# VH-VL binders against Protein RcaC (rcaC), part 32

Target 1, 117 residues: Protein RcaC (rcaC), of Microchaete diplosiphon (Fremyella diplosiphon) (q01473r527to643)
Amino acid sequence: KVMILDDDQDWLRTLPTLLKPWGFKVTTLADPQQFWTVLQAVTPDALVLDVNMPQINGFELCQLLRSDPHWQRLPVLFLSVLTDPTTQNQAFAVGGDDYLCKPVKGVELANRILRRL
Short names: E, the ipSAE of ESMFold2; O, the ipSAE of OpenDDE; V2, 0.75 times the mean of E and O plus 0.25 times the DockQ between their complexes.

## First folded at step 12 (VH-VL; framework fv_ifabotuzumab)

Design r7 (from p4 with light chain S93H; at its last look DockQ between E and O 0.78; V2 from the best seeds 0.00; counts 0 for: pae E 5.1 > 2)
Fold by ESMFold2, look of step 12:
Structure r7 (fold): chain C 117 residues (1-117), chain A 120 residues (1-120), chain B 107 residues (1-107)
Amino acid sequence: as target 1 above (117 residues)
Amino acid sequence: QVQLVQSGAEVKKPGASVKVSCKASGYTFTDYYMNWVRQAPGQGLEWMGDINPNYGGTNYDEKFQGRVTMTRDTSISTAYMELSRLRSDDTAVYYCAREGYWSGDAFDIWGQGTTVTVSS
Amino acid sequence: DIQMTQSPSFLSASVGDRVTITCRASQGISSWLAWYQQKPEKAPKRLIYAASRLESGVPSRFSGSGSGTEFTLTISSLQPEDFATYYCQQYYHYPYTFGQGTKLEIK
């Protein structure tokens, strides 16, 4: 199971299609205010998380996950348009397991997710 | 219109390195992965690896891990493949090939190939 | 790694013949398979992608079919310009792998 949180509708439409041929069960979410409700309902095996969203920062969510005993080992992969090393360093500092830049092809995203499972 | 132009043929001795360039034109360089494929004389095609030119991330076939380095310079739309510690069985034609992100096109545009000869 | 096995490795045929080349994957690759044509001293040229999608400008005598582990390339009426080596390639999992090639020659 893979959960994707991203406020960009074009990417939410694209990412499940990119992953479907590899047999992932994908849940998408655009609204970060629903994050905890959907996370608990889905109980995913991995989370793909956008960094910048209008109302909440993906790094903040990851930090909260790492402080929660139930979710602290959930694999988190960031997927972002930002390419700078400072952002990448922060992703790992808050406990992220991987950082990828958009755009990304399905085979690469699928392989990165599989390496973390 | 869309094309990949590679650097010229090279003759190397065992133990040396070679760096092949692949200049892209007619499209947005950072919108496509660049792959490297080689073909030894009279043999089939062998994938070596790829690079996402937007951020420089690479994926190598384990067979070449530790000897291959793929890079790019986005300011001149050019990808590079460097193979080190050359052996005689590295004699081959080396191709660059473009791959799309979205449609799963496989390799739609190929460079003309660069012949690398390794002889003692 | 996903091994791709082509059959036959060598094929002799006459102009006008129907030719079929098969490609077997060692595990399921859905439809993420391409076919390339390569003439001597030239780079490969894509004919088919996504198992069955014909490249624009490729003659309609070429067709691809299959999914999962078994795939075919068919040339319905062989022309003189079709004598070449043909490769299948999976792009479903890293590392990408090619079949060993099928050399098609005039009888």
Scores: ipSAE 0.161, ipTM 0.755, lowest interface PAE 5.1, mean pLDDT 88
Fold by OpenDDE, look of step 12:
Structure r7 (fold): chain C 117 residues (1-117), chain A 120 residues (1-120), chain B 107 residues (1-107)
Amino acid sequence: as target 1 above (117 residues)
Amino acid sequence: QVQLVQSGAEVKKPGASVKVSCKASGYTFTDYYMNWVRQAPGQGLEWMGDINPNYGGTNYDEKFQGRVTMTRDTSISTAYMELSRLRSDDTAVYYCAREGYWSGDAFDIWGQGTTVTVSS
Amino acid sequence: DIQMTQSPSFLSASVGDRVTITCRASQGISSWLAWYQQKPEKAPKRLIYAASRLESGVPSRFSGSGSGTEFTLTISSLQPEDFATYYCQQYYHYPYTFGQGTKLEIK
């Protein structure tokens, strides 16, 4: 089970289809304010996070996950349009397990997820 | 015309490094991954790794981890593959090949190949 | 890693013959299988991708089929220019892997 949080509806439509060949059960979420509710309901094996989202960014959510005893080990992969090294470094600094840029090749995203499971 | 043009043949001694270039033209460089595949004399094809030109993210075959470095210069639409600590069994023709972002594309355009010879 | 096994490794045939090359994957790769043609001292050329999609410009005598672990490349009527080495490739999992190749020679 993979959960994807991204405020971009186009990506939320694309990513499940992109990951389908590898048998992932994908749950998408556009509203970061519903993150914890959906997280607890879905109990994913991995999380794909956008970085730039309204009100709560992906880095902040990752930090919260890492401080939570139940979710501190959840694999977190960032997927963002941001390509600068500083942002990439920040992703790892907040506890992200991987960082990929949009657009992303399906096989790459799938294999990066599988590597963390 | 879409094409990939690679750098010329290289002759290296064991322990040295080689850096092969692959210049793309006729298409938007960042719209495709760049793969590297080699072929030893009389042998089959061996995938080495790929790079996402947008941010430089790479995926290497574990066989080459720590010895291969793939980079790109988007300003000149050029991908690079550097292989270090060369040994005789690294003698091969090295190809660059582009791959679309959508899974299912495989390698539709190939460079002409770069012969790398490693000998004492 | 996913091993790709081609059969046969060598094949002799005549112009006009129907030729079939098989590729077996050690595990399921869905339809992420490509076929390439390579002539001496030339780069490989993509013939088929996604198991059965014909590359633009490739003659219709070439066809690909299969899914999961078994795949085939078929040349319905062999032409003189078709004598070459053929490779299958999976791009379902990293690392990408190729079959060992099938050299198609003139009988």
Scores: ipSAE 0.739, ipTM 0.918, lowest interface PAE 0.8, mean pLDDT 95
ESMFold2 (binder alone), look of step 12: mean pLDDT 93; pTM 0.956

## First folded at step 13 (VH-VL; framework fv_ifabotuzumab)

Design t2 (from r6 with heavy chain G100S; at its last look DockQ between E and O 0.91; V2 from the best seeds 0.00; counts 0 for: pae E 5.0 > 2)
Fold by ESMFold2, look of step 13:
Structure t2 (fold): chain C 117 residues (1-117), chain A 120 residues (1-120), chain B 107 residues (1-107)
Amino acid sequence: as target 1 above (117 residues)
Amino acid sequence: QVQLVQSGAEVKKPGASVKVSCKASGYTFTDYYMNWVRQAPGQGLEWMGDINPNYGGTNYDEKFQGRVTMTRDTSISTAYMELSRLRSDDTAVYYCARESYWSPDAFDIWGQGTTVTVSS
Amino acid sequence: DIQMTQSPSFLSASVGDRVTITCRASQGISSWLAWYQQKPEKAPKRLIYAASRLESGVPSRFSGSGSGTEFTLTISSLQPEDFATYYCQQYYSYPYTFGQGTKLEIK
């Protein structure tokens, strides 16, 4: 199971299509306010997070996950349009397991997810 | 028009390194992956690896891991492949080829190839 | 690694002939297969992607079919410019791999 949180509708439409050939069961979410409800319902094996969401930052969500005894070991991969080294370093500082930049091809994203499972 | 233009032929000694360049024009360089493929004389095609030029992330075939480095300079729309500790069996034509991140398009545009000869 | 095996390695044919080249994958690759044409001293040129989708500007005498592990490139009526080497390539998983090539020669 893979859960994807990204507020960009173009990417939410695209990412499941990119991952489908590898047989991932994908749950997408655009609204970060529903994050915890969907996370608990889906219980994913890996989480793909965007960083630059309105009103909530993907790094903030990752920090919350790492402080929660139930989710503290959930693999978290960031997928973001931000390419600067400072943002990439911060992703790992908050406990992220990987950082990829958009655009990304399906085989690379799938490979990175599989290595964390 | 879209094209990839590679650096010129090189002759190297065993143990040396070679760095091949691939300059892109006619499209937004950071919107496509760049792949490197080689072809030994009279032989088939061999994928070496790719780079996402937007942030510099790479994926290498394990047979080249530790000897190959793929980089890019986005300010001049140029990708590079460096192969170190050259052996005679690294003699080949080296191609760059672009790939859309919106699979399943494979390699739509190829560079003209760079001949690297490794000889004593 | 996914091994790609082409058959035949060499093919001799006449202008006007129908030609079929087969590519077998060692495990399933869905439809994530491309066909390339390469003429001597030139870079490969993509003919077919996604197993069956024809590249823009490629003549309609070329067609691709197959899914899973078995794929076919067909040229319905050979022209003089079709004598070249043909490669299949999977791009389903890393590392990407090519078939060994099929050299198509004039009989």
Scores: ipSAE 0.184, ipTM 0.762, lowest interface PAE 5.0, mean pLDDT 88
Fold by OpenDDE, look of step 13:
Structure t2 (fold): chain C 117 residues (1-117), chain A 120 residues (1-120), chain B 107 residues (1-107)
Amino acid sequence: as target 1 above (117 residues)
Amino acid sequence: QVQLVQSGAEVKKPGASVKVSCKASGYTFTDYYMNWVRQAPGQGLEWMGDINPNYGGTNYDEKFQGRVTMTRDTSISTAYMELSRLRSDDTAVYYCARESYWSPDAFDIWGQGTTVTVSS
Amino acid sequence: DIQMTQSPSFLSASVGDRVTITCRASQGISSWLAWYQQKPEKAPKRLIYAASRLESGVPSRFSGSGSGTEFTLTISSLQPEDFATYYCQQYYSYPYTFGQGTKLEIK
């Protein structure tokens, strides 16, 4: 089970299709305010997290996950339009397990997810 | 017109390095992954790896891990493949080929190939 | 790694013949399979992608079928310009892998 949080509706429509060939059960979420509710309901094996979102960014959410006894070990893969090394380094500093840039090829995203399961 | 134009033939000694370039034109360079495939004389096709031109992320075949480096210069829509510690069995034609991220299309556009000869 | 096995490796045929080339994957690759044509001293040319999608500009005598582990490339009526080497390729998982090729020669 993979959960994807991204405020971009176009990506949320695209990503499940991209990941379909690898048999992932994908749950998409556009509203960061519902993150914890959906997380607890779905209990995913991995999380794909956008960085730039309203109210709370992906880095902040990752830090919260790492401080939570239940979710501190959840694999977190960042997927962002930001390509600068500083942002990538920050992703790992907050506890992210991987960082990919949009747009991303399905096979690459799938491969990176599988490596963390 | 969409095309990939590669650098010219190379002749190298064993132990040396070679860097092949692939210049893209006719499309947005960063909208496609760039793959590298080689073909030894009289042999089949062998995938070496790919690069995401957006940020330079790479995926290499383990066979070439530690010996191949794929890079890109987005300002001139050019991808590079460098192979180090060359040996005779690296003699081959090296191709660049683009791949869409969006659809399962594989390699729709190929460069003309670059012949790399490794000999003493 | 996923191994791709083509059959036959060599094929002799005449103009007008129906030709079929098979590609077998060592594990399921869904429809993530492409077919290429390569002529001497030329780069490969994509004919089919997604197992059965015909590349724009490719004659309709070419067709691809299959899913999972078994795939076929068919030329319904061979033309003189079709004599070449053909390769299948999986792009389901890294590393991408090709079949060993099928050289189609004139009888």
Scores: ipSAE 0.645, ipTM 0.900, lowest interface PAE 1.0, mean pLDDT 95
ESMFold2 (binder alone), look of step 13: mean pLDDT 94; pTM 0.956

Design t3 (from r6 with heavy chain S103T; at its last fold request DockQ between E and O 0.84; V2 from the best seeds 0.00; counts 0 for: pae E 5.0 > 2)
Fold by OpenDDE, fold request of step 14:
Structure t3 (fold): chain C 117 residues (1-117), chain A 120 residues (1-120), chain B 107 residues (1-107)
Amino acid sequence: as target 1 above (117 residues)
Amino acid sequence: QVQLVQSGAEVKKPGASVKVSCKASGYTFTDYYMNWVRQAPGQGLEWMGDINPNYGGTNYDEKFQGRVTMTRDTSISTAYMELSRLRSDDTAVYYCAREGYWTPDAFDIWGQGTTVTVSS
Amino acid sequence: DIQMTQSPSFLSASVGDRVTITCRASQGISSWLAWYQQKPEKAPKRLIYAASRLESGVPSRFSGSGSGTEFTLTISSLQPEDFATYYCQQYYSYPYTFGQGTKLEIK
């Protein structure tokens, strides 16, 4: 099970299709305010997280996950339009397990997820 | 026209490193992944890995993990593949090949190849 | 890793012959299969992608078929310029893998 949080509806429509060939059960979420509710309901094996989102960014959300005893070990893969090295380094500094940029090949995203499971 | 032009032939000693370049032209460099494939003399094709030129993210075959480094310079539309701790069985022609993001259509454009010879 | 088994490894044929090369994947790869032609001292050239899509500029005598685990490349009427080595490749999963190749020689 993979949960994807991204405020871009186009990516939320595309990513499940990209991941389908590898048998992932994908749950998409556009509203970061519903993150914890959906997370607890779905209990995903991995999280694909956008960085730039309204009210709370992906890095802040990742830090919250890492401070939670129940979710601190959840694999978190960032998927963002930001390509600068500083942002990439920050992703790992906040506890992210991987960082990928948009656009992305399905095979790459799938492979990176599988390596963390 | 769309093309990939690679650097010239290399002769190296065992234990040395080699860095091959691949310059893209005729298209937007960052719109395609760059793959590296090698071919030992008289042998088949072997995929080594790829790089996303947008941010430099890489995917390597485990066989080369720890010895291969793929990089890029977007300012000159050039991809690089460095292989370290060279041994005799690294002797091969090394190719760069582009691959699209959206449609998985494999490698449509190839470089001309770079011959790397490892000998004592 | 996904193993690609290509057959035959060597094939002798004459101009005008119908030639078929097969490629078997160790697991399902849908249609994520490409065929390449390689001539001596040249880089591979993509002929077919997505199992059956003909590359622009490639003669119509070349065709690809199959899905899942079994794939075929067919040359309906062999021409002199078609003698070369052919490779299949899966790009369904990392690491990408190639068949061992089929050398098509003049009989």
Scores: ipSAE 0.896, ipTM 0.953, lowest interface PAE 0.6, mean pLDDT 96
Fold by ESMFold2, look of step 13:
Structure t3 (fold): chain C 117 residues (1-117), chain A 120 residues (1-120), chain B 107 residues (1-107)
Amino acid sequence: as target 1 above (117 residues)
Amino acid sequence: QVQLVQSGAEVKKPGASVKVSCKASGYTFTDYYMNWVRQAPGQGLEWMGDINPNYGGTNYDEKFQGRVTMTRDTSISTAYMELSRLRSDDTAVYYCAREGYWTPDAFDIWGQGTTVTVSS
Amino acid sequence: DIQMTQSPSFLSASVGDRVTITCRASQGISSWLAWYQQKPEKAPKRLIYAASRLESGVPSRFSGSGSGTEFTLTISSLQPEDFATYYCQQYYSYPYTFGQGTKLEIK
């Protein structure tokens, strides 16, 4: 199972299609305020997380996951339009497992998710 | 028009390195992956790796891991492939080829190729 | 790695012939296969992508079909400009791989 949190509707429609050939069960979420409810309901094997979202920074959310005994080992891959090295370093500093930049092709995203499972 | 123009032919000695450039024009350079493919004389096509030019992430065929480095300079819309510790079986034509990400398009535009000859 | 095997490696045919080239993948690749045409001393040119989608500007005598592990390129009526080497390529998983090529020559 893969859960995707991203406020960009175009990416939420695209990412499940990009991942379909590899057989992932994808749950998408646009509203970060529903994150914890959906996370608990889905119990995903990996999380793909946008960095910049309204009112909730993806890095802050990852920090919360790492402080939660139940979720502290959940693989977290960031997928972002931000390309600078400072942002990438921050992703790993907050406990992210990988960082990818948009645009991304399905084979690369699938490969990175599989490596973290 | 969309175009990929590669650097000129190279002659190298065994043990040297070569760096081939691929300059893109007619499209937004960072919206497409760049692939590198080589073809030894009289032989078929061999994929070497790709780069996402937006942030510089690469994927290499393990056959070339440790000898190949793919980079880019977005300010001049140019991708580079460097192959080190050259040997005679690296003699080939080296192509760059772009690839889209939104749809599975494979390689729609190719550079003209760069002949690299490795001879003692 | 996914191996791509083309058949035949060499094909001799006459103008007007119907030509079929096959490409077999060592494991399923869905429809993520392309066909390229390459003439001597030239870069490859994409003819078909997604197994069956014809590139704009490619004559309709070219067609592709297949899914999974077996794919075909068909030229319905061979023209003089079609004598070239043809390659299939999977882009389903890394590393990307090509078939060994099919050289199509005039009989």
Scores: ipSAE 0.331, ipTM 0.801, lowest interface PAE 3.7, mean pLDDT 89
ESMFold2 (binder alone), look of step 13: mean pLDDT 93; pTM 0.957
OpenDDE, look of step 13: ipSAE 0.735; ipTM 0.917
ESMFold2, fold request of step 14: ipSAE 0.133, 0.205, 0.148; ipTM 0.744, 0.773, 0.747
ESMFold2 (binder alone), fold request of step 14: mean pLDDT 93, 93, 93; pTM 0.955, 0.955, 0.956
OpenDDE, fold request of step 14: ipSAE 0.896, 0.892; ipTM 0.953, 0.952

Design t4 (from r6 with heavy chain D105Y; at its last look DockQ between E and O 0.80; V2 from the best seeds 0.00; counts 0 for: pae E 6.1 > 2, grease 19 > 18.9)
Fold by OpenDDE, look of step 13:
Structure t4 (fold): chain C 117 residues (1-117), chain A 120 residues (1-120), chain B 107 residues (1-107)
Amino acid sequence: as target 1 above (117 residues)
Amino acid sequence: QVQLVQSGAEVKKPGASVKVSCKASGYTFTDYYMNWVRQAPGQGLEWMGDINPNYGGTNYDEKFQGRVTMTRDTSISTAYMELSRLRSDDTAVYYCAREGYWSPYAFDIWGQGTTVTVSS
Amino acid sequence: DIQMTQSPSFLSASVGDRVTITCRASQGISSWLAWYQQKPEKAPKRLIYAASRLESGVPSRFSGSGSGTEFTLTISSLQPEDFATYYCQQYYSYPYTFGQGTKLEIK
């Protein structure tokens, strides 16, 4: 089970189809305010986070996960349009397990997720 | 017209490094991954790795890990493949080939190939 | 790694013949399979992708079928320009892997 949080509706419509060949059961969420509710309901094996989201960015959310006894070990992969090294370094600094840039091949995303399971 | 144009033939000594270039034209360079595939004389095709031109993320076959480096210069729509610590069995034609972001495209456009000869 | 096994490795045929090349994957790759044609001293050319999708400009005598682990490339009526080496390739998982090739020669 993979959960993805991204405010881009078009991306969220695409991702489940993109990851389908690898057998992932994808839950998409566009509203960061519903994150914890959906997280607890779905209990994913891995989380894919956008970085640039309204209200709360992905880095802040990752830090919250790492401070939570229940979710501190959840694999977190960042998927963002931001390509600069500083942002990538920050992703790992806040506890992210991987960082990929949009757009991304399904095989690459799937491979990176599988490495963390 | 979409095409990939590679650099010229190379002759190297064992232990040296070679860097092959692949210039893309006729399409947006960053809209496709760039793959590298080689073919030893009289042999089949061997995938080496790929690069995402947007940020330079790479995926290498473990066989080449630590010896291959794939890079790109988006300003001139050019991908590079550098192979170090060359040995005789690295003698081959090296191809670049583009691949779309969304499966199932595979390699639709190929460069003309670059012959790399490694001999003492 | 996923191994791709082509059969046969060599095939002799005549113009007008129906030719079939098979490719077997060591594990399921869905439809993430491509077929390439390569002529001497030339780069490979994609003929089929997604197991059965014909590349634009490729003659309709070429067709691909299969899913999972078994795939086939068929040339319904062989033409002189079709004598070449053919490769299958999986792009389902890293590392990408190719079949060992099938050299199609004139009988």
Scores: ipSAE 0.760, ipTM 0.922, lowest interface PAE 0.7, mean pLDDT 95
Fold by ESMFold2, look of step 13:
Structure t4 (fold): chain C 117 residues (1-117), chain A 120 residues (1-120), chain B 107 residues (1-107)
Amino acid sequence: as target 1 above (117 residues)
Amino acid sequence: QVQLVQSGAEVKKPGASVKVSCKASGYTFTDYYMNWVRQAPGQGLEWMGDINPNYGGTNYDEKFQGRVTMTRDTSISTAYMELSRLRSDDTAVYYCAREGYWSPYAFDIWGQGTTVTVSS
Amino acid sequence: DIQMTQSPSFLSASVGDRVTITCRASQGISSWLAWYQQKPEKAPKRLIYAASRLESGVPSRFSGSGSGTEFTLTISSLQPEDFATYYCQQYYSYPYTFGQGTKLEIK
């Protein structure tokens, strides 16, 4: 199971299609306020997380996950338009497992997710 | 006009390295993956790997892992493939090829090819 | 790794003939298969992508079909410019792999 949190509607529409050929069960979420409810309901094997969102950024969310004993080992891959090294370093500093830049092709995203499962 | 223009032919001795360039024009260089494919004389096509030029991430065929390095310089829209510890069976034409990321287009634009000859 | 096997390796045909080239994958690749045409001393040229979608500017006598593990390229009425080597390629999973090629020659 893969859960994706990203406020970009076009990207959320595209991601399940990109990943479906590899057999992932994909749950998408645009609203970070629903994050904890959906996380508990889905219990995903990996999380793909956007950095910049309206109410909370992905780094803050990852920090909260790492402080929760139930979720602290959940694989987290960041997917972001931001390419600068400082942002990438912050992703790993908050406990992210991988950082990928948009745009990304489905085969690369699928392989990166598989390496973390 | 979209095109990929590669560097000229190379003659190398066994054990040396070669670095082939691929200059893109007519499109946004960082919006497409760049692939490298080679073809030995009289043989078929062999995929070597790709690079996402936006952030520099690479994926290599295991056959070339440890000998190939793919890089890019976004300021001049150019991708590079370097193959080290050359052998005579590395003699081939090396192609760069563009790949889209939002739809299953495969390789829509190819460079003209760079002949690399490895001989003593 | 996904092995791609083309049949036949050689095909001899006359102008006007209908020809079919088959490509078999060692495991399922959905519809993520392309066909390329390559003439001597030239880079490959994409003809078909997504198994069946014709590249813009490619003549409609070319068609592709198949999904999963079995794919075909069909040329409905051969023209003189169609004599070339044809390759299939999967781009479903890394490493990307090509078929060994089918050389289409004039009889």
Scores: ipSAE 0.072, ipTM 0.734, lowest interface PAE 6.1, mean pLDDT 88
ESMFold2 (binder alone), look of step 13: mean pLDDT 93; pTM 0.950

